# Ledger of designs, part 32: VH-VL binders against q96ev2r1098to1170

Target 1, 73 residues: q96ev2r1098to1170
Amino acid sequence: CVVSVEGLSSSTTDAQLKSLLMSVGPIQSLQMLPQQRKAIAKFKEPAHALAFQQKFHRHMIDLSHINVALIVE
Key: E = the ipSAE of ESMFold2; O = the ipSAE of OpenDDE; V2 = 0.75 times the mean of E and O plus 0.25 times the DockQ between their complexes.

## First folded at step 16 (VH-VL; framework fv_vulinacimab)

Design t8 (at its last look DockQ between E and O 0.81; V2 from the best seeds 0.68)
Fold by OpenDDE, look of step 16:
Structure t8 (fold): chain C 73 residues (1-73), chain A 120 residues (1-120), chain B 112 residues (1-112)
Amino acid sequence: as target 1 above (73 residues)
Amino acid sequence: QVQLVQSGGGLVQPGGSLRLSCAASGFTFRSYTMHWVRQAPGKGLEWVSGISGSGDDTHYADSVKGRFTISRDNSKNTVNLQMNSLRAEDTAVYYCAKGPYWSSGYFDYWGQGTLVTVSS
Amino acid sequence: DVVMTQSPLSLPVTLGQPASISCRSSQSLEHSSGETYLDWYVQKPGQSPQLLIYLGSNRASGVPDRISGSGSGTDFTLRISRVEAEDVGVYYCMQALQVPYTFGQGTKLEIK
């Protein structure tokens, strides 16, 4: 149920990324790591994590392509 | 309402430098990408450069890489294009353009354009 | 780089008649997100370019419904159902799937 999002712009806000994530499904948690231009998000449903990865991997945000990966637990 | 007002430009000899500026108003400047697009006399449009909202990421067309530098000052709502080592083929009307909110994909507002002429 | 090819380059049209402009890309402009990164712009005489259609088929603010964008993959079309005098200008398609953004050659629409 967890995805990592890398390549975020340093100015990306919690609200912006949360909105993007929730467009696929509800999330349990979101951790922003601005210094790494990275975020870790947990979806309530595993299917939504997969859907988000497939839908938004290499999506261009603020002139940067994000990398979305599933984190295997 | 959104406004983009350009300044700078003019006539310069080959090898010279110019600086273009674009002053933005009517929107939360830092949340939008800004771009420069140029048009040579009688020709089509050519994307030149783009900068992210924070300014962390910059991109350039191959034709200007190493010679042009895009920058922004979010405290002044301005985007600039420093053009060095200018060539005759850089002669064009340059437009600043506004991108979409926290994303990419289009230019919904354009400046009035600034003529840059490089000639000996 | 993605190459954009427009046709025709010159488009004389009778007032009140429909117009159609084709734009082809050297690779698909569809993203897995469902977004299609193809825009249409028009530059009217003596003016700056202005956005007509964004992300394939969305009409920009103030654009009349007689103007529409369609297409998918690598083939796109801008349609004007009834050409008016104010439609005179040069039309450009642009891909924004990847940097560098690239424009088509432009299509000059004139009234016969």
Scores: ipSAE 0.805, ipTM 0.952, lowest interface PAE 0.7, mean pLDDT 96
Fold by ESMFold2, look of step 16:
Structure t8 (fold): chain C 73 residues (1-73), chain A 120 residues (1-120), chain B 112 residues (1-112)
Amino acid sequence: as target 1 above (73 residues)
Amino acid sequence: QVQLVQSGGGLVQPGGSLRLSCAASGFTFRSYTMHWVRQAPGKGLEWVSGISGSGDDTHYADSVKGRFTISRDNSKNTVNLQMNSLRAEDTAVYYCAKGPYWSSGYFDYWGQGTLVTVSS
Amino acid sequence: DVVMTQSPLSLPVTLGQPASISCRSSQSLEHSSGETYLDWYVQKPGQSPQLLIYLGSNRASGVPDRISGSGSGTDFTLRISRVEAEDVGVYYCMQALQVPYTFGQGTKLEIK
C-alpha cells in the first residue's frame, strides 16, 4: 500500500503530488520529506500502489526523474 | 501569447565570455522548464542546457559542461546562459525554449535566436 | 548519450505527394508509463524551430492532420500525406527520454 517517491523537484507541492497520486487511486496519507526530495504515500488499495509505481517510476517531473518504490510498512 | 525575447549575443575572441538572456511573458514562468538549444552555421540543432522551474536542477550537454552556466530569475521571468571559455565550435545561433513541468522534451515555444560568433 | 539517426538527410518531393522521414534511436524511447519520448520539429526558412509532434504521435497546436508521427521502440516516422509549399524546411527528431536531449541530423525537405 506504501510508495516512496524520490528525486522530487523542490517546487513540487504536496497538493500537486497528491493530485498525481490520486490520478491512480485514493490515498490514505501523504508525508512530504522536502530535505530529502522525497515523499511517502499510502494508498487505500495495494493494487493502486503497484500501479502508481509502474506508471511513474523514472517519470520526469521538472527535469528530475522520480524514483518510485514500493515500501514495507 | 507566449513570447520569448532573447538578447546578449555578439562577437567574442576565443577564451572570452558572453551572457545570453531570454525574457519570458504570457505564461506562469516558474511552472515551466527552460532550455537552450544552439545551431552552428549550416548545421543541425544541439540541445545545450536545461533548468527546472525552481532553478534547483540544471543539466548540460557534455560539450559545454564546466564552461556554461544556466540560471533563471523567476522574479524577472528571465533565463540566462553564462558562457565562459568560449571556443570557435561554440559559434552558433542560440535559442531559448520553453519545456513542460510534468513531462520531458516538447519545446512548444522558442525565442527568436541570438547569434554568438567566436572568432580570432 | 542516445544517438538519433535520421534518413533521408535530403528529401526532394513533388507538391501533393506524400513524404516520410525516418528516425532511429540507439536505445528504446518507450517509458513504462506507456509514453514515447520522441518529438518532431520543423525549422522553416528564416524561422526558429517549431514543434510538430510530441510524445511520439501527438500533434502540437495548429499542426494539420496531414502531418503525423508514428513508431515505437527505436524506429519512428514523420509522415506528410500531401506535401504543400509551406512544408519546406528542415525536420528534426529529438529524444526526450533522458538528458542530454539529442536531435537527429535533420532532413531538408524541398520542392522539386
Scores: ipSAE 0.472, ipTM 0.873, lowest interface PAE 1.6, mean pLDDT 92
ESMFold2 (binder alone), look of step 16: mean pLDDT 93; pTM 0.961

## First folded at step 19 (VH-VL; framework fv_vulinacimab)

Design u1 (at its last look DockQ between E and O 0.84; V2 from the best seeds 0.00; counts 0 for: pae E 4.8 > 2)
Fold by ESMFold2, look of step 19:
Structure u1 (fold): chain C 73 residues (1-73), chain A 119 residues (1-119), chain B 112 residues (1-112)
Amino acid sequence: as target 1 above (73 residues)
Amino acid sequence: QVQLVQSGGGLVQPGGSLRLSCAASGFTFRSYTMHWVRQAPGKGLEWVSGISGSGDDTHYADSVKGRFTISRDNSKNTVNLQMNSLRAEDTAVYYCAKGPWSGYYFDYWGQGTLVTVSS
Amino acid sequence: DVVMTQSPLSLPVTLGQPASISCRSSQSLEHSSGETYLDWYVQKPGQSPQLLIYLGSNRASGVPDRISGSGSGTDFTLRISRVEAEDVGVYYCMQALQTPYTFGQGTKLEIK
C-alpha cells in the first residue's frame, strides 16, 4: 500500500527516491513534499510497501537517517 | 573517470587555521556525499567529517567538532574543510573521499594533503 | 561511537598461502533488512586507501576473487585465499551504520 518517508535530505531527488522504491517493487505513485523533507509513495502491491518499510526504516541516505512508516488506508 | 584532486595543506602553528580543498570531476558532484578522512604519521585512518549532496547535513568526529567546518560549492564541484584552532594532534595526511548517495562506503579517494601543526 | 577492533595488527605471510584478518564491532552492524554496514579498505605503500569490500561481502570493482569478506552481527573476516606480493599493505575495516564512521586499527600485511 502506502508508505511515508520522512527525514529526507534536501538534495534527494524524486528520481533517486523512485529508484530506491522500485528496487523493492513497482510503484503506483510518488509525491515529493520537499518543504517537509518528506515523500509519500504507493506501491502496486501491499507486500512491497511492507518490505520497503522493513528494509529502509532508519536507513542512512545522503547522511540522513530516514523514517519509513506504513500508512493505513 | 572519477577524479578527486586535493589542494591546500602545509605547516601552521598551534591555534592557527588552514583550509583544505578537493576538486571533483567525472560524476554529478551535487548528487553524492563527500568526506574527509585523516591519517596521523604512522597511525591508522580516522573519519573526520562528511557532507550531504546539498550541503544541508554535516557530521563531524568528536575530536574536531566545533573547530572544523566542512562545506561544498556545487557550482565549482569542490568540497572544503576549514580547520580552526589547530592542535599538534591534528597533524595528518587528509584525504577527501566520495561516497555513494547513501554514504555506505568510500569508493574514490583523493591523493592526500599533508597538514603539519608545529611550533 | 561504535568501536572497531582488528586482529591481528601485524600479519606476516608466505606468498601463495592464505591470510585472514578479524574485525569485531562493539555493537551489531546489521540493518533489519539483513544488510551489513561493514567495509574493508587497503592502503598499499605510498598510496591512498582503496575500497575492497562493501556491505559485508561485496567486492568492489577490480578486486580479485581471492579476496573475500564474511561475517555478521559483530564479527567479520577478510580472507585472502592466496597471498600475492601486490597484497602488501595495511587493511582496515570500517563501520558505516552510524556517524561518526569508525575504522579498526589496521592490520599490516607483509611478505615473510
Scores: ipSAE 0.109, ipTM 0.779, lowest interface PAE 4.8, mean pLDDT 89
Fold by OpenDDE, look of step 19:
Structure u1 (fold): chain C 73 residues (1-73), chain A 119 residues (1-119), chain B 112 residues (1-112)
Amino acid sequence: as target 1 above (73 residues)
Amino acid sequence: QVQLVQSGGGLVQPGGSLRLSCAASGFTFRSYTMHWVRQAPGKGLEWVSGISGSGDDTHYADSVKGRFTISRDNSKNTVNLQMNSLRAEDTAVYYCAKGPWSGYYFDYWGQGTLVTVSS
Amino acid sequence: DVVMTQSPLSLPVTLGQPASISCRSSQSLEHSSGETYLDWYVQKPGQSPQLLIYLGSNRASGVPDRISGSGSGTDFTLRISRVEAEDVGVYYCMQALQTPYTFGQGTKLEIK
């Protein structure tokens, strides 16, 4: 149920990314790592994590293509 | 309510410099990318430069790389384009344009500013 | 760079008749999600460009439903079901897949 989002702008807000994530489905947690231009998000449903990865991998956000990967738990 | 009001521009000789400014209002400025698009007289549109909402990332068309610099001041809701080493082919109406945070399109445009580079 | 090619470049249309503009990209504008990074703009006489369609088929705010965008991959079409006088202007497609963003040459729509 976990995805990593890399390539974020350093000032991407929790609200912005949360909105993007929630467009696919509800999330359980979100951890922003701005110094790494990265975020870790956990969806409540595994299917949503997969869907998010498929939909937004290499998606342009704030003039940056993000990399979305599923994290195996 | 979204407004983009441009200033600057004018006539300059080749090799000269100009600074364009675009003042934004009606939206959370820092949450959106800003861009410059130009249009030579009687010609089509050409994307010139873009800057991320955070300002962390800037992109330029090859035609202006090394000569133009895009910047923004989120505290003043302004985006600027510093144009150095101007050439005749830079002559155009320059538009500032608002882009989204996610995905890309230009949903609002400034009124345009004419830049004329001529000896 | 992605090359955008529009046709026709000149489009005279009789009022009330439909209009269609083609846009072709040198590479696919499809995202893995199926979304299309193609926008349409119109620049009416004496005005700044304005957004018509984004992401292939989404109408921008205020755009009437008689204007639509379609297509996928490398072939796209802007359609106006019934041309009105206010539709006069130059239409541009633009790929937003990657920088530099690139526009088509523009299609000048005029009333016959």
Scores: ipSAE 0.534, ipTM 0.915, lowest interface PAE 0.9, mean pLDDT 95
ESMFold2 (binder alone), look of step 19: mean pLDDT 93; pTM 0.955

Design u2 (at its last look DockQ between E and O 0.77; V2 from the best seeds 0.00; counts 0 for: pae E 2.5 > 2)
Fold by OpenDDE, look of step 19:
Structure u2 (fold): chain C 73 residues (1-73), chain A 119 residues (1-119), chain B 112 residues (1-112)
Amino acid sequence: as target 1 above (73 residues)
Amino acid sequence: QVQLVQSGGGLVQPGGSLRLSCAASGFTFRSYTMHWVRQAPGKGLEWVSGISGSGDDTHYADSVKGRFTISRDNSKNTVNLQMNSLRAEDTAVYYCAKGPWSSGYFDYWGQGTLVTVSS
Amino acid sequence: DVVMTQSPLSLPVTLGQPASISCRSSQSLEHSSGETYLDWYVQKPGQSPQLLIYLGSNRASGVPDRISGSGSGTDFTLRISRVEAEDVGVYYCMQALQTPYTFGQGTKLEIK
């Protein structure tokens, strides 16, 4: 249920990213790691994590292409 | 209600400098990317530069890299284009344009500002 | 850079007749989600450009149903089912897959 989002704009806010994540499904948590231009998000449903990865990998966000990967626990 | 009002521009000699400004209103400015697109006389559109919502990320066309600088002041809802070392081929109408945070398109455009570089 | 090629460059059309503009990209504009990073703009005489279609097929606000965008991969089409006088202008496709964003050459639509 966890995805990593890398290559984020350094200024991307948690609110913006949360909105993007929530467009796929509800999330349990979001951790922003701005120094790494990275975020870790946990979806409530595994299917949503997969869907988010498929939909938004290499998506342009704030003039940055992000890399979305599923984190296997 | 979205408005983009441009200012600046004019006539300048080659090697000179100009600063364009675009004042935005009617939307949450910091949540959107801003861009400059130019159009040489009788020619098509050319993307010039873009800046992220916060201003941390900037992009430029190769034709202007090292000479133009895009910046924004989110407290004033303005985006600017500092143009240095201007060349004749920079002569164009310059448009500021609003872009989304996610994806890429320009849903609102300024009225345009003519920049003429001529000796 | 992604090269955008439009055809035709000049498009004379009789009022009430359909119009079609082609846009080709040098590489696929498809995203893994199925989204297409292709926009269409029109610049009417004496005006600033305005958005018509975004992400391949989505009409911008205020754009009439008679205007539509379609296509995938590297081939795209803008269609106007019944051309009206207000449709006169220069139409541009633009890829937004990557920077630099690049426009097609433009297609000048005129009334015969």
Scores: ipSAE 0.763, ipTM 0.948, lowest interface PAE 0.6, mean pLDDT 96
Fold by ESMFold2, look of step 19:
Structure u2 (fold): chain C 73 residues (1-73), chain A 119 residues (1-119), chain B 112 residues (1-112)
Amino acid sequence: as target 1 above (73 residues)
Amino acid sequence: QVQLVQSGGGLVQPGGSLRLSCAASGFTFRSYTMHWVRQAPGKGLEWVSGISGSGDDTHYADSVKGRFTISRDNSKNTVNLQMNSLRAEDTAVYYCAKGPWSSGYFDYWGQGTLVTVSS
Amino acid sequence: DVVMTQSPLSLPVTLGQPASISCRSSQSLEHSSGETYLDWYVQKPGQSPQLLIYLGSNRASGVPDRISGSGSGTDFTLRISRVEAEDVGVYYCMQALQTPYTFGQGTKLEIK
């Protein structure tokens, strides 16, 4: 259910990232960690976390390639 | 309406420096990537440099790395290209261009600024 | 770097006839998101480049429907179904999958 998103630009807003996450499925939470250029998000369903990782890993956002990893809870 | 108005340019000797500016209006400047694309006389387009909305991420073509510096001032809505150690091969019309938050296309372009590097 | 190769480099065409421009990339421009990171631009005489087609096949605002983009993977085509006088210019494909972004060499479309 949990993904980490790393490599975010410092100007990425929580609203922008939330919209991207929700394009795949509903989320339970989003935590922005801007000093680490990172965010942690939890989807309501594990299948959506997998789909997000498959769809957006190494996607270029604001001239930065992001790394999306599935997190084992 | 979106506008990108360029300034700077001119004739400079090899080894010299020049600074190009691009003033943006009609959109939330800090939310978009900005780019420089050049075109040597009679030649095609070459992407030169890009900068993220915050200015923290910059990228350069290999031909200009270490000599050119892209920067932006989000309080003035400007993107700049500092060009040092200029060579004859840098002679071109330079365009600024607006890119989206996610990777993609250049939907608006400036009018172009000629840079000539010659003895 | 991703190398973009256009064909033909010169395209004389009779008014009202179709025109096609090929663009090939040295690697796939498909991302797992399903997006194709290939754009088309035209530079008309004396003007800055302007966007025609983005993300493979989407027409930019104000581009007539007689101009279309298609293709996937490494092979892409810009098609003008009926060439008009205002179509004269140099057409460029560009990949935006990764920096450095790279253009094809350009295709000069001329009416004859």
Scores: ipSAE 0.324, ipTM 0.847, lowest interface PAE 2.5, mean pLDDT 91
ESMFold2 (binder alone), look of step 19: mean pLDDT 94; pTM 0.962

Design u3 (at its last look DockQ between E and O 0.43; V2 from the best seeds 0.00; counts 0 for: pae E 14.1 > 2)
Fold by OpenDDE, look of step 19:
Structure u3 (fold): chain C 73 residues (1-73), chain A 120 residues (1-120), chain B 112 residues (1-112)
Amino acid sequence: as target 1 above (73 residues)
Amino acid sequence: QVQLVQSGGGLVQPGGSLRLSCAASGFTFRSYTMHWVRQAPGKGLEWVSGISGSGDDTHYADSVKGRFTISRDNSKNTVNLQMNSLRAEDTAVYYCAKGPSYWSGYFDYWGQGTLVTVSS
Amino acid sequence: DVVMTQSPLSLPVTLGQPASISCRSSQSLEHSSGETYLDWYVQKPGQSPQLLIYLGSNRASGVPDRISGSGSGTDFTLRISRVEAEDVGVYYCMQALQTPYTFGQGTKLEIK
């Protein structure tokens, strides 16, 4: 149920990313790692994590392309 | 048959305002980023601003931040650049450009350009 | 900001001969996805810029095979295997890894 979002713009807020994540489904947690241009998000449903990865991999946020990967637990 | 047709621009005094418009056709407008790139006379290209397909994300070059505003109307397939507090150094040909949807930030289509001259 | 440096700035070429333009970035343009966000554009006399290469090495639609892009990290090259009259113009590299997007100074290709 976990995805990593890499390549975030330094201007991207947790609210923005959360909104994007929530457009797919509810999340349990979101951790921003600004120094790594990265975020870790956990969806409540595994299907939503997959859907998010498939839909938003290479998506642009604040004119920065993100890389979305599933984290296998 | 992608087309970007620009309008607006012209001559303005320093401190003045202009609005540029770019009408897009031939593609699903709302799915793609749109950008403005300018070129001062005899100079190179300078990225000015970009806006996401939804319009939720906007970015500006430091040189125009706080003075220029990029916006889009997806119902009309238009992207606009409101330029306030214009300076002589803003004099340039301004191009609207189509960006990618889920690709790199390339500009695969460009408008014909609009001359903006800021002079007293 | 990422600084893009092109060389040479002026490139006179004999028709039929190859041409090469270098572009260097102040930081790596490789994304964590493995993609390289470097584009090449050409602005021909009296025209708007047009895309030649995107993501380092991908040829845009309508761009002939004689034009290619290569490189990685911070060093990139645009090559024209056989220069034609229609290749006259100013060539720009641009990084699209992060905003602000930044262009090289431009390289003016002319026929000798």
Scores: ipSAE 0.011, ipTM 0.736, lowest interface PAE 10.0, mean pLDDT 93
Fold by ESMFold2, look of step 19:
Formats: C-alpha cells, sequence, structure tokens
Structure u3 (fold): chain C 73 residues (1-73), chain A 120 residues (1-120), chain B 112 residues (1-112)
C-alpha cells in the first residue's frame, strides 16, 4: 500500500502531489519530507500503489524527474 | 507498427515562418512525449523541443525559445512545430521523435526528416 | 545546459576489430535515485537516427549484444566488440537528465 516518491522539486506542494496520487485511487495518508526531496504516501488499496508506481515512475513534476518505489511497512 | 510521417518544410527567407507536422500511427499517441530534433547541414543533432502526452508540459532549447511553438492534436494524432522569426541558423533537417510517457530521452521511433532552408 | 563531449570525432576501424567511443558530460547524469540518463544513437548514411542504448547501459530492441554501453557519473563509453560493415554511421550520446536535452558532437565510424 505504500509508495515513496523521490526527486521532488522543492517547489512541489502537497496539493499537487495529492492530486496526482488521487488520479489513481484514494489515499490514506501523505507525508512530505522536503529536506530529502521525498514523500511517502499510503493508498487505501495495494493495487492502487502498484498502479501509481507503474504509471508515474520517472514522471516529471516541476522540471524534476520523480522516482516511485513500492515500500514495505 | 509505429509510424511517424512528417510533412512541411521548404525554403523561406529570414524572418519568415514555417509549420512542420508529424502524423503518428501504431501506438496510443496521447500517452507519449513527442520531440523535435534537428540537424544542420554537415553538423550533429540538436534537440529542439518536446511536449508531454497531454500537451500540458512543453520545453525548448534556448536557441528557439520565443520563436518556436510545439503543439499536438491528440484527436488527429499529430505533433506540430510552428517556427517563426526564422534565421539562417535554423537551416536543418528536422526530425520528429517519439519518447516514453515520461521525460527521459529514449527516442525509440523517428520520422523520416524534413528539410528547412532559411536563405535570402 | 549540460555539455556533452565525444571522442574521437572520427573513428576508422578494421572489420572484425573492437571500437570504443567516449562521451563525457559537464555534470553528473546520475539522478538521486541511482538512474543514469544517458542514451546512445546511431545515424547510418542516409537514414534517421536510431536508438542503441538507454539509461546508460540498456540495449534497445533489436540491438545486438556486441554493442554495449557503460560508465557512470560523467564518463561513458559505447563499445562495439566486433565491428561489422553495417555499423558504419555517426554515433551520438545524449543526456536526458534535464531539458534541454543535449547531444555530443558525434563520432563518425568508418571501415578502413
Amino acid sequence: as target 1 above (73 residues)
Amino acid sequence: QVQLVQSGGGLVQPGGSLRLSCAASGFTFRSYTMHWVRQAPGKGLEWVSGISGSGDDTHYADSVKGRFTISRDNSKNTVNLQMNSLRAEDTAVYYCAKGPSYWSGYFDYWGQGTLVTVSS
Amino acid sequence: DVVMTQSPLSLPVTLGQPASISCRSSQSLEHSSGETYLDWYVQKPGQSPQLLIYLGSNRASGVPDRISGSGSGTDFTLRISRVEAEDVGVYYCMQALQTPYTFGQGTKLEIK
């Protein structure tokens, strides 16, 4: 259910990222870690986390490539 | 099979305009980035512009910013390059290229190229 | 802009012998995730460019295993282990870490 999103621009907002995540499915939480250029998001369904990773890995946001990984809790 | 068929090009005077077009088939066009790459006579390759699948993101080489506009029509499966205020230095063969759904290069299919000559 | 520098610019080779082309970038092409944004292309005489290698070392579909890419950071190499007549053309590296994407100057491979 959990994805990490790395390579975020310092200008990328939680609202922008939340919109992108919700385009795939409902989320349970989003934690922004701006000092690490990273965010952690949990989807309500594991299939949506996989779909998000497959669709958005290496997507460009605010001129920065993002990398999406599935993580275990 | 993936096909990129280009049209447009020709001879124009400095300060003139041209519009290049690239018709795509054999893939879900709206899902992929599209790019223009040019090659001046006897010279190497230069990336000119790119556009996201939706059309929301566009990027340009500094040498063409403000003069060239990339666009796409996902209902017609075409990507276009509007070239204004043309200069002699814009003389080149222009290629359209298909990229992936993300910004990483990976130009796996290319059009046949069209020649643009800017001369008085 | 990231500057890409290739060497040699002209590469005459004997059939069946190995060939190497060097590409150097003015800054690292490694993303913080560990991926390297470096492609290689060939333009054969009279043809459009054709993708050979992406993300530093991955062969594109249909590219024989005698053609390989390696390197990291700022230094990259395309290697052909055994040159064949069909390999004649101009080879380009391209960085794709950030726009504008930029190519090296090209290396013209010819049979001598």
Scores: ipSAE 0.000, ipTM 0.677, lowest interface PAE 14.1, mean pLDDT 88
ESMFold2 (binder alone), look of step 19: mean pLDDT 95; pTM 0.966

Design u4 (at its last look DockQ between E and O 0.05; V2 from the best seeds 0.00; counts 0 for: pae E 15.8 > 2, placed apart)
Fold by OpenDDE, look of step 19:
Structure u4 (fold): chain C 73 residues (1-73), chain A 120 residues (1-120), chain B 112 residues (1-112)
Amino acid sequence: as target 1 above (73 residues)
Amino acid sequence: QVQLVQSGGGLVQPGGSLRLSCAASGFTFRSYTMHWVRQAPGKGLEWVSGISGSGDDTHYADSVKGRFTISRDNSKNTVNLQMNSLRAEDTAVYYCAKGPYYWSGYFDYWGQGTLVTVSS
Amino acid sequence: DVVMTQSPLSLPVTLGQPASISCRSSQSLEHSSGETYLDWYVQKPGQSPQLLIYLGSNRASGVPDRISGSGSGTDFTLRISRVEAEDVGVYYCMQALQTPYTFGQGTKLEIK
């Protein structure tokens, strides 16, 4: 149920990314790692994590293409 | 009530420099990407540069890379374009434009434009 | 860079008649999300450009229903069902899939 979002713009806020994540489905947690331009998000359902990865991988946010990967727990 | 008000520009000789400025109001400036688009006389539109909300991410067209620098001051709600080593082909009306909230796929508001003329 | 090609470049239209502008991209503008990164702009005489359509088919605020965008992949169309005098201007498509963002050549719509 976990995805990593890498390549985030430094201008991308928690609220922005949360909104993007929530457009796919509800999330349990969101951890922003600004120094790594990365975020870790946990969806409540595994299917939403997959859907998010497929939908938003290489999506441009704030002039930065993000890389979305599934994290297997 | 979104407004983008531009200033700067003018006539300059080749190799010279100019600085354009765009003052924004009516929206949460730091949340949006800002861009510069130019239009040579009698020609179409050309994207020049874009900058992220924080200012840490910038993109440039190849035609201006290394010569132009986009920057922003979120405390003043301004975006700037420093243009160095200007060439005749840089002659154009320059527009500042507002990008979207969390992705940069369109320009929903535009400044009034500023004429930059590079001529000997 | 993605090359955008518009046709026609000149579009004389009789008032009340429909108008159609084509835009083609050198590569697909469709994202894996299903979104299409194609915008339409119009620059009316003496004015700054303004957004008409974003993400292929979404009408910008204040844009009348008679103006619509369609298409997918590499082929896109802007349609005006009934041309009015206020529609005079130059229309541009723009891809926003990747930087540098690139515009079509522009289509000049005039009233016959």
Scores: ipSAE 0.011, ipTM 0.743, lowest interface PAE 9.3, mean pLDDT 92
Fold by ESMFold2, look of step 19:
Structure u4 (fold): chain C 73 residues (1-73), chain A 120 residues (1-120), chain B 112 residues (1-112)
Amino acid sequence: as target 1 above (73 residues)
Amino acid sequence: QVQLVQSGGGLVQPGGSLRLSCAASGFTFRSYTMHWVRQAPGKGLEWVSGISGSGDDTHYADSVKGRFTISRDNSKNTVNLQMNSLRAEDTAVYYCAKGPYYWSGYFDYWGQGTLVTVSS
Amino acid sequence: DVVMTQSPLSLPVTLGQPASISCRSSQSLEHSSGETYLDWYVQKPGQSPQLLIYLGSNRASGVPDRISGSGSGTDFTLRISRVEAEDVGVYYCMQALQTPYTFGQGTKLEIK
């Protein structure tokens, strides 16, 4: 259910990232870790976490390529 | 599995006080907004109050401002509603509900409801 | 406060037939991000409310495909393509654009 999103631009807002996440499915949480250029998001359903990773891994937002990884928790 | 288990409620006289509690499990409680929604007997739903994951951001319906206080204890995974200066119009079933990190609605899990009756 | 107005307030339907519930807001529910902050909930007899639709048109987990949401701006519709006995309950729209969140009055769906 958990994805990490790494390589975020310092200009990427939590609102922008929430919109991308919710385009795939409902989220339970989003934690921004800006000093690490990272965010952690938990989807309600594991299939949505996989779909988000598949759709957005290495996608470019705000001129920065992001890496999306699945996290087991 | 996500669960919201409510406690508290009961009969109280006008002007009295009551505290409702909602115990959460099955999710990272501190990451989510929590809300109270009430339903007067035979009536529709009314959002009462909400609180951010950190507890620092709270909002209230105008009908309860100054009388009700929402709070949370993230170490115990509980959200509470302190109700003071109760009126007959506050008689309702009170539900706690889980929202997302942001203030965007999406109440995907609800407690079982707790009846509050305000009557002389 | 954003006022939410539902119609009809009472909706008797025949099993297997479609049903539609209208919800109108006193102001646009479109956020600057382009998202529409409108949810639909159902409260079945004796139960807590449950989420059906979020962000105007997205089905919550476990909600059957025969239930859909549409609309934008101030005008929204919940549609059930083929009513089943299990659909009996009171349906509410809720705006979540701004606090206080506000519900419509509810639409009681019942089988003829």
Scores: ipSAE 0.000, ipTM 0.661, lowest interface PAE 15.8, mean pLDDT 88
ESMFold2 (binder alone), look of step 19: mean pLDDT 95; pTM 0.967

